# Miniprotein binders against q9h3h3, part 260

Target 1, 235 residues: q9h3h3
Amino acid sequence: EDGFTAEHLAAEAMAADMDPWLVFDARTTPATELDAWLAKYPPSQVTRYGDPGSPNSEPVGWIAVYGQGYSPNSGDVQGLQAAWEALQTSGRPITPGTLRQLAITHHVLSGKWLMHLAPGFKLDHAWAGIARAVVEGQLQVAKVSPRAKEGGRQVICVYTDDFTDRLGVLEADSAIRAAGIKCLLTYKPDVYTYLGIYRANRWHLCPTLYESRFQLGGSARGSRVLDRANNVELT
Below, E stands for the ipSAE of ESMFold2; O stands for the ipSAE of OpenDDE; V2 stands for 0.75 times the mean of E and O plus 0.25 times the DockQ between their complexes.

## First folded at step 18 (miniprotein)

Design PQ6 (at its last look DockQ between E and O 0.84; V2 from the best seeds 0.80)
Fold by ESMFold2, look of step 18:
Structure PQ6 (fold): chain B 235 residues (1-235), chain A 105 residues (1-105)
Amino acid sequence: as target 1 above (235 residues)
Amino acid sequence: TEDEVRKQFEELIKRFEQAMELIEYLLELAERAAKNGDVIKARIILYIAEAMAEQARKIIEELKKLAEETGNEEFKRMAEEAKRIIEEVEKRLKEVQEKVKEALS
């Protein structure tokens, strides 16, 4: 949409994917070591390219926490991409339903809740809460971008394994909120990422499937989750 | 209003230049991904580059419209130069797409 912001962020994410990651892997690392690791590598201080004075001396693409139950399952992404290219040359209409069916057919079902926060204590605190939720088993896997040289907001991604499983997606939202996070969350199925489809796309597709807004005022109320595809509130 | 059109033209040129720079970066990333054997990521990056090129073409159409609206010869020359630049970049994009396709096979 606006000045290629989405595309620039996507390009940086692709570059980051190919650089080394800082990973706390609960499958091989005792949970008691998490607090020390979080204190050593706050995302607001871990630099993308290993600047002097950073906790990291080497480039870092992502900071990630893998839960004990994390089992990577990307599905048939190569087949998805091939089918996508064939679809575009076929002349058939491309709709949200088309993308959903491609994802189901190729078992590319993962998706993620996203939040964007400025560098600083609020980001580090939010990440720490998410990381603890992952290690404790309420969430499976999360990552956060390091601090970029250019500055700007950083992103925390909290993954779920099946965007068609509304219960699972809502449970992840609840776990994020239980960690004290009150900002806007948006949910994007990974199929859009694997096909390079962002907000400014020629099909006018909306890659955001759900939005979660923390309710304000009065007694505790929890999230208000909107299904953007069907324009209906789930909560 | 005349100053507004000039500012609009200059902003479109800046956006076009940003798009070209980003496409060049994406092509380098795609080749790096392919060299590492990550064909899936190379394809993702090329999908983004193709979308960027398409948007850059729309910027050129807007530049051409403003140049015609004003009759400004400098604007016309700059729009034609942008067209030559995107044609060269699109040729490079197709070359990288073919390299990635060969890596699949």
Scores: ipSAE 0.732, ipTM 0.862, lowest interface PAE 0.8, mean pLDDT 89
Fold by OpenDDE base, look of step 18:
Structure PQ6 (fold): chain B 235 residues (1-235), chain A 105 residues (1-105)
Amino acid sequence: as target 1 above (235 residues)
Amino acid sequence: TEDEVRKQFEELIKRFEQAMELIEYLLELAERAAKNGDVIKARIILYIAEAMAEQARKIIEELKKLAEETGNEEFKRMAEEAKRIIEEVEKRLKEVQEKVKEALS
């Protein structure tokens, strides 16, 4: 990973958040329409800026699926940011424990499993599996980045409500694996995103809490999950 | 070797240029987020920009160290130029931060 790839991807994600999203909302749209929607908007063909011949004529930031139980509760993010700025000004030591406590205090507990896949059939198939799992209630919400002009890897994000709930995080991993996804997964709390903490942060904080590797014939979950902070296997 | 040191210096310059390009992009995004009334996003973008500016300063310190160790006048000039560039970018960052604060107050 040459240079500031993580920060560049973060900038691109922030830019994408400001553009229109293609959303399938299972709360308002019948599940029977999912297959037609997936066929209309395959992530490998949807382009970030609405290129000629793409399914979209206008820019698309994200393609997303909302489950029936999805509630967009992000907690007190503004309060979190204010507390973070005050903490930096205080000169007090900043640790992963500090961020965890800030997240709990401000109820900013969401996190996401991340996977990076090359554009193509494998990506579209993975996304279809995730989208189905969301609509069926195995997962709450997921999004995928559209195809970039450079043809780089696309990211699928699968969210969980609470990064401090290890069981919930592991259940989401299991659901992702059950959808047939075999690539490396990393789990990142949203608190790190909201505070602009990425790989090149001055506090040497690792924003990745968990790593999931697919394993054939292993645990009933089909993966090994590593706690990166403690370097301990959870499965 | 002299060639190895030169290569290291060129790599640091390249990394510095990448940081500056990213900060410029982030500042544009922050202004856009502020214009859209998205305070949270504007703050996130600015936090990343601040982190990148800090990384750029660290790169400049490494450039200065290499310039001093080699006594190469060209390296010294390049390190001084990088310092001027980061100071200008930091000034712009501060201006955008103030604009965001004003727009969101």
Scores: ipSAE 0.856, ipTM 0.928, lowest interface PAE 0.5, mean pLDDT 93
ESMFold2 (binder alone), look of step 18: mean pLDDT 86; pTM 0.825

Design PQ7 (at its last look DockQ between E and O 0.80; V2 from the best seeds 0.82)
Fold by OpenDDE base, look of step 18:
Structure PQ7 (fold): chain B 235 residues (1-235), chain A 105 residues (1-105)
Amino acid sequence: as target 1 above (235 residues)
Amino acid sequence: TEDEVRKQFEELIKRFEQAMELIEYLLELAERAAKNGDVIKARIILYIAEEMAEQVRKIIEELKKLAEETGNEEFKRMAEELKRIIEEVEKRLKEVKEKVKEALS
């Protein structure tokens, strides 16, 4: 992608985080209400700023679904940030291994599968599949960006508890594929987000840990997962 | 070719403008996050802004190198002007960073 698209999208995501969210919480809301909620708030129609004729009259940052087992535990993010600032000041070399160790030390282990889809039926269908998988306990938590004024692709984020748990990351990929999603997926640890590390960074760190490509007739998982750091196929 | 060099120069200027626009937006977002008491988000936004400022410095160095290699005095003057602009924005970034720290202390 040309220019600073990743950093621009990050800025927009940070702005969205500060606006109200539309949330379906399976811990407090019966699963039987999910279909009505999905019909009321299709992500292709929910607008970022509450445009006339949209389901929302007020700004919406994200549309999210929380599973029964969802626990918001982000670890010691403030401690992580302090350690990161100290590390930069020290002039010590910064590697992917350094970030992994910082994440482990501060218990900031969450990560997410990301997919980008054009607004429309395919996006709404993909989101409905993911939302159902979350409510059924196959996934823990997911969110989708609302429609922007200028259009463009919307992002679905599917979270896992531990980016160091390769099996858990792969299980989430399998659940996403089982929901009928065939697009490219990228997995990013949240530690990179919390430290402001995106595509354009002075340390040449790649924030994408894994890449999943859909495969017809291949592995039982329906995808090929590449470890980007080691350039090794895991499946 | 002269045309290729001009195209490279224009692309670097475009990247500079994109980065500067993003820095201005990030500074606004950092202040908003600080007003909301969101320390973590304010820090993330500032980290991105600092990285964008570093990218702008790299763009300016590439412009200087291109100006030196071609002997183009117009490109040299432009690179010097852009350096003054980024130095002013870096000063503002520092001020916002300090303000955010004070607001969140």
Scores: ipSAE 0.853, ipTM 0.923, lowest interface PAE 0.5, mean pLDDT 93
Fold by ESMFold2, look of step 18:
Structure PQ7 (fold): chain B 235 residues (1-235), chain A 105 residues (1-105)
Amino acid sequence: as target 1 above (235 residues)
Amino acid sequence: TEDEVRKQFEELIKRFEQAMELIEYLLELAERAAKNGDVIKARIILYIAEEMAEQVRKIIEELKKLAEETGNEEFKRMAEELKRIIEEVEKRLKEVKEKVKEALS
């Protein structure tokens, strides 16, 4: 029984989704404009509701960068949700395998690497590196939360289009690390988000599929990536 | 001890209040999502609210168990009052779910 931290964060993310976003869209904006945009809107200074001293005067839910190849495709989310409701009344066990199969059946395959950083230089530097990787084509889509009123940790989400494609997920991890990011990364398939399944859930499911820890060993910098479901190291 | 039991009961009451505040906020968000035409997001938010409601019922069960173990009639009455509160919120939750389903029709 904790203080409902995961549920509160989920609620704030839902609210943020419905507010305006600040977007750099590489599909319509030249890459040469990225550095000026990053300098204008550092995530540690962009405030959730438009504080007087911030670069934004209006509420901002998310700050996002869309890569040149970004093609939004959520899949059959309505069908996924209907099947989920039917599954719950069927009496069949609910396991990570059943969630995986629902996601595959309905083509809801996207997922994201997550990192949590305190406001300040480290966050702004990490975001800038991720944003450049997106515009350069190593990553497809990323977003970062704006500064909260009390300045708690912010989140960077780096999306991949198919959580079942381990190579693609690992390539995104590598691109994140190449941007100089050394903190813990966790990977969550979007199916869990669309079904409202967070860490404290009645099925005791773990929405984190992969965990990435930076390794500085052997002059070959890289990650140790753990498959949380099977307790198997992928790297 | 009586002091330890009182602390435990007060902690459960605080958890109940925190959860109820969050459920109220989630219902407001679900209605906003539905008004915006985002039925998928409204359903996500309602799934979260339903899970929170289940957790509140577990809190109430813990309060009742603590009241029974201690023989404290005031704790028992309080647990019954909290049960009435969650029942009203669950009715509102069901009403919002029905509005979202009808929007899909």
Scores: ipSAE 0.800, ipTM 0.891, lowest interface PAE 0.6, mean pLDDT 89
ESMFold2 (binder alone), look of step 18: mean pLDDT 83; pTM 0.793

Design PQ8 (at its last look DockQ between E and O 0.84; V2 from the best seeds 0.84)
Fold by OpenDDE base, look of step 18:
Structure PQ8 (fold): chain B 235 residues (1-235), chain A 105 residues (1-105)
Amino acid sequence: as target 1 above (235 residues)
Amino acid sequence: TEDEVRKQFEELIKQFEQAMELIEYLLELAERAAKNGDVIKARIILYIAEEMAEQARKIIEELKKLAEETGNEEFKRMAEEAKRIIEEVEKRLKEVKEKVEEALS
């Protein structure tokens, strides 16, 4: 990743959050309609700005699937931000432990597995697998970025409720692998996003907590998960 | 070598320009988020912009160091120009931050 690519992608994600989403909500829509919805809105064909000939005529920020058990709970994000600003003003040392404690204190515990895939059949197939896993209750919520004009990689985000629950994070990895996804996965707590902390930051904080690599013939999980903070394999 | 130092200086200038372009985009997004009443989003965007400004200042310090070490007058002029640019961008960032805070109050 050259220069400020992570921060540029973050800016694009923030822009996308403000545009309309295409959502399949399993709480209100029968699971039997999922296949038709996936066929209507394949991520490789849905365009960010509603290009001519795309399934969407209007801008789309994200394509998302909500599971039956999905309940949006972001905790006290405003309180978190205020505490973060106060901490910066104090001149106290800022560490990954500091951010973890802030997240716990303000109940901002959500995180996500991230995967980047080129537009095409492999992306659409991966998304379909994730969407099914969400609707079937193996995962709670996921989203995918639409196709950009530049034809760059699209991102799939699979959320978990608690980045401090190592078992829950690992279970989500297993569900993603069971859906047939073999690419590299990175796990990022949302607390880093809410505080604007990405790859380039003055505190040298790494926003990636875990990394998952696919393994052939390995453990029942089909992956090796690395704790990036401690440089320890968890599986 | 002189060629290696020149290449390093040009790469730093490129990174600085990328940071400035990103800050401009982030400021537009912050205003949009504020218009939408999205306090959390506006703050996130501004935090990223502030961090990019800090990174740009670090790049300028490296540019100055290379200019001093080489004694190259062209490098000194370019480093001073970058300093003027970041000061103007930081002023605009402050103005947008104040405007966003006012709009969200």
Scores: ipSAE 0.851, ipTM 0.926, lowest interface PAE 0.5, mean pLDDT 93
Fold by ESMFold2, look of step 18:
Structure PQ8 (fold): chain B 235 residues (1-235), chain A 105 residues (1-105)
Amino acid sequence: as target 1 above (235 residues)
Amino acid sequence: TEDEVRKQFEELIKQFEQAMELIEYLLELAERAAKNGDVIKARIILYIAEEMAEQARKIIEELKKLAEETGNEEFKRMAEEAKRIIEEVEKRLKEVKEKVEEALS
């Protein structure tokens, strides 16, 4: 009944993408500067539109950390989008397998683990742990949304380079858990984002490919990861 | 029964209006992305807007069914107005899409 929540959040994310980002780039910045940067720009205090009293005076779309091994490669996104448009007019069925094949064919293989946290110490602590994991090389790139005026939940995105590489996705989950993060994680391949596919879609596709749930005392990694497309537990 | 149908009709109208407002915002964002030269993002935003328009069309189908079920002339006029609104919005969506495609040259 709450209608189009995912689509409203998508619109805000699209707007945020087009505003300036605050970036710690380990490829050009010494790792010893990370803690000072994190203290200067905690995600619970950086405001989306540059409110008075915040550390930023102008709008910030995202706060991001790039690892030393980060090698950006979005793949053939323009070709992906063209093929998607052709597919919709072809009459062929659109299924999760169709999206996977499009992503593979066009080398649009990246995806991201998502976590949602309320503003405050827990969010800032989680982000700091993720940022350290990126700078230390356990993760490649992550971003976090700034504080909204209402102080609603914020999102941390932790990217992986190949959603079909299940071992790599699981290693990223493990690195996130090693940072002490216990909340639900969901994984969305970037192909869904590039094709604008959210909850309200005519194909009833589920853009969440994997879910990770923290499990104390269960597995050696402390999490259970479900592949929702194949109904298989990966852990 | 008619009170229950009126509440359902009003909720569908609210959802339709929310969809129209969201599409308007998305079209603004698509034009901003195109102005910045980010054609990929403009297309993403337009895909979202197109899907919202599809959902709005489904809402209109439900509005028409409720209007016919009750025989209520006010409901019929509101459903017809919603149809005119979505047709105008879809025309605007096509115009923005064409503008984005021209930027590719």
Scores: ipSAE 0.840, ipTM 0.912, lowest interface PAE 0.5, mean pLDDT 90
ESMFold2 (binder alone), look of step 18: mean pLDDT 85; pTM 0.814

Design PQ9 (at its last look DockQ between E and O 0.81; V2 from the best seeds 0.82)
Fold by OpenDDE base, look of step 18:
Structure PQ9 (fold): chain B 235 residues (1-235), chain A 105 residues (1-105)
Amino acid sequence: as target 1 above (235 residues)
Amino acid sequence: TEDEVRKQFEELIKRFEQAMELIEYLLELAERAAKRGDVIKARIILYIAEEMAEQARKIIEELKKLAEETGNEEFKRMAEEAKRIIEEVEKRLKEVKEKVQEALS
């Protein structure tokens, strides 16, 4: 990837976080309304800035689905940030283990599976599968980026509560695969996002903890999951 | 070869320009986040901007090294210009950081 693509996408994501979201909340909305909502707001047609002819007239940052068990608990993110700034000032070595310990100490344990898909039917179908899995309780929460003007790839984020719970991370991968998604998945802990750590960083930290590749046949899970830190296959 | 070194230098300049453009955008976003009272978001954005500034400085050191190794006066001038640009951007980054802190306090 040429230049600072990951950091640019992060900036765009931060901008999107500040605009209105289209949300289906399964805690307050009947599951029977999901199909109509998906038909009204297909992510390939929802535009970031509310372009003429789009389903949205106003800017949309994200399209999201909240499951019945979804609880927005991000832990002590402010405390995490303060501890991170203090750590940088101390000149102590910073390792993946350091970030893991900071995350645990401040209870900032959420993470997400990420997939990038071109706009179109395949994206809308993938999103519909994920949204259904969230509403059915197989997944807790997911979001998808709206269509950009330039027609670049859109991202689907599927969250898990604890990046240190390997089984929970693998279960989410299995649910994503069961929804028919075959593309490459990467898993990122949110602690890296909250500390502004992306691909280009002075500490050479890899923000991707896991990688999932679709496998035809053999494994009951339909994927091979690689631990990027240890370069070990988990499945 | 001289052509390979020139290509490498041009790629570094391009990457430097991308970093500067991204920092400018991030500074605008930090001010927006601060206006909304979103402390966490403002800090994230500023952390990314600080990292981009650090990456830009590393690129400048590579530009200087290539300029010295080749003795090319054009490369030296371009590396010096990049240094002036990053110093100005870092000053602006500091000003925005202070402004954001004041707004959130």
Scores: ipSAE 0.864, ipTM 0.931, lowest interface PAE 0.5, mean pLDDT 93
Fold by ESMFold2, look of step 18:
Structure PQ9 (fold): chain B 235 residues (1-235), chain A 105 residues (1-105)
Amino acid sequence: as target 1 above (235 residues)
Amino acid sequence: TEDEVRKQFEELIKRFEQAMELIEYLLELAERAAKRGDVIKARIILYIAEEMAEQARKIIEELKKLAEETGNEEFKRMAEEAKRIIEEVEKRLKEVKEKVQEALS
């Protein structure tokens, strides 16, 4: 049985981070080359370890697209981690507000919208739309996992630079929907990832800050977004 | 109900074994991250391993409870073996943490 699904996925994500990535970098590559790159490396065909029939002969950890304005800045993650360890020994309660304040204090503000799709045309189509939105400047950075041998679901991550900027997070959701994506999206601040906090953690923290559900006839964004902490619809 | 308790015990053992395998994999990943100088990632991985170890100890407490409630000596022996296994894994975890800390200094 699958008692530790989230933890296995986290471990595989950590391993994938350390393997080579396939990157389309708009800062150094003309946008006119994007469609050929997408056709060469559809995420349903790129395999984690270079399986037979794959476009890749070597392991691939992630497939990524960096937008023109991509400037990597994770903030003071080492200071965040040190403060987290001190907090755990302090006896102070650990709450979602605690995590938010740690993230703000150490400028670890990035987060990501996540979507999970089975391998196939729908995944490849969704990824292509996201990648185009990144290159066109509506989104900053996105990545997608390659296909695993057992054909499990794959993940697309669409990053935003400040989870406390609710407007910016909602604008990213709208850009994702404009790319034709209708599946459930969940939003996770990177602070949870840097502290190794996943579902079923000992503090009962919920790493998912927002959920987005597609709806017809909504605002220009085309979605209904729920704030998980306050159980309040934002749209 | 003995069949139900045996099923429950077997599922707990399976979950414990899954946790041990995942912790060993996480420790290998943490060492890989440390060798690359990526202390931040090594710490993330170790946080996950530590949480997994905590959950595994809770599984052991459930195994012990079932063994005592049933009086089943085989279950008691298996729970004691699980405790021995996690103690060895936690020793390995501590060793990896020390390696990562040395990379900081």
Scores: ipSAE 0.786, ipTM 0.884, lowest interface PAE 0.7, mean pLDDT 89
ESMFold2 (binder alone), look of step 18: mean pLDDT 85; pTM 0.822

Design QH1 (at its last look DockQ between E and O 0.85; V2 from the best seeds 0.86)
Fold by ESMFold2, look of step 18:
Structure QH1 (fold): chain B 235 residues (1-235), chain A 105 residues (1-105)
Amino acid sequence: as target 1 above (235 residues)
Amino acid sequence: TEDEVRKLFEKLIKLFERMMKRIEELLKKAEEAAKNGDTETAEKYLEEAKWLAIKARIIIYILEEMAEQTGNEEFKRMAEEAKRIIEEVLKRLKEVEEKVKEARS
């Protein structure tokens, strides 16, 4: 293996960014139309390149749902990238605290919970639950990859607006679990994505900030969330 | 394997080139829209071009890390060339941005 598994996925994601998206936008579309839209565009059947017989005749990069309160603000990403390049030439140490400060300074605070599922009913069911949570206001924005021609796992990304707001990130995890999702979740701040930092990096940074594992306890349902940087349980 | 790493590197270069081509198309559309007095459309094309430039820089960061981790001098030279290319595109992007701002006034 080459040790660049995350970079292969990143390349595919960035290529997908360049193609049209299928979007349900609750800010302009009534919530009553969601179930019909979900039935028309199940992520296990929407094809990346518009295969014959699929719901889409044209390439689709992402399938997304925007909540009624979604107000996109990515912050100063261009300034973030410039500051990052200057930092690397400065000789100062690059640490998790450095990345956190860059993100705060440039207002690049978004992050995402990620889950990977094989195509099929479980993927479509998980996406539908997430999409409903977004339209109902428990989550703000999510996207899912379409089915690739070679097959393989697909990804659902559930965004939060501030990775430094630990309670907000944990609240999003809880909303995902309430939708019936039991698989492993990982959380990555967008600052790492914009700086091209994946697990194979020279600074030994950990781009996954949190891991969430489903837990059963008596009659209660929830998750166990681990802070990956400090190996500390948050729940 | 080394072959798998090279395939990823080549895929990223191809994606970078696709992004550069799309940015040039967007900048031409922005200039035409501004020339026709449609500064709102021109600004939308500029915004899309800026986001593609951000993503192209992410590709360069990945290429630089791959070069560092492999010690491959050819990868290093190709990443440096990609960096030079995007700097020229960013210069042109700024020039088009100024034209759109002038047309708005």
Scores: ipSAE 0.847, ipTM 0.921, lowest interface PAE 0.5, mean pLDDT 90
Fold by OpenDDE base, look of step 18:
Structure QH1 (fold): chain B 235 residues (1-235), chain A 105 residues (1-105)
Amino acid sequence: as target 1 above (235 residues)
Amino acid sequence: TEDEVRKLFEKLIKLFERMMKRIEELLKKAEEAAKNGDTETAEKYLEEAKWLAIKARIIIYILEEMAEQTGNEEFKRMAEEAKRIIEEVLKRLKEVEEKVKEARS
């Protein structure tokens, strides 16, 4: 991705966060209603601004599914940001290890697997698989971006509670693969998002910790996961 | 392109301004709810305001990074102004938070 594409996507995401979400909450809604909800709000047809003929008449920022065990715990993000600003002012070296320690200290440990898909059947099918996995308790929470007016790829985000728990991150990858998703996945801790750290930052920090590639006939997990920081395959 | 970068920067500034406006509205609503003894509603508005402030800070970090990478002095000035604004909003947010705490006590 050339230039400030990541920052552009971040701007769009933050703008979307201000608009209403379409949410299926498995804590309050019976799982038996999921299929009807998915049919009503296929992400390829839900439009960002409620275009005529779309399932939504009003703007939608995100489509989300919350699992039964989902508890929003973001940690001390304000403290994290303050510490980050202080660190920059100090002139101390900033490394991936520094960010990890900041995240741990402030309990900002969430991260997400990301996949980008063109609008259409494959996206809707992928989302349906993810949504089912969330409702079934294999995943905790996921969201998908609605269709933009200009088209382009939509993003599915599948969250994990702790980016430092390698096993948990790998389990989420396995669940995504079990849902039939074969595209490239990238894993990004939320700490990088909260600190505005994207590609090509001045500190040369890579916000992508893991990359998952689908593998035919290989490991029981159906994917190869690369640790980007160490350039080591984990599976 | 330079034009695309400028457009993105302006988009971020506009988004930041929208967030600031919404925070002010939320803080006002929180204060009103606190005055009426509805501390639960006040806390809800305050929490939403806090999240918007977090996101506004993210925007500033992006603006600062874009300014640094481009070396554009106008971008630097605009990022600095946004930083001043958010600092004032954060002070106001703390003041409202204390008022809500007092109302809950």
Scores: ipSAE 0.869, ipTM 0.934, lowest interface PAE 0.5, mean pLDDT 93
ESMFold2 (binder alone), look of step 18: mean pLDDT 86; pTM 0.836

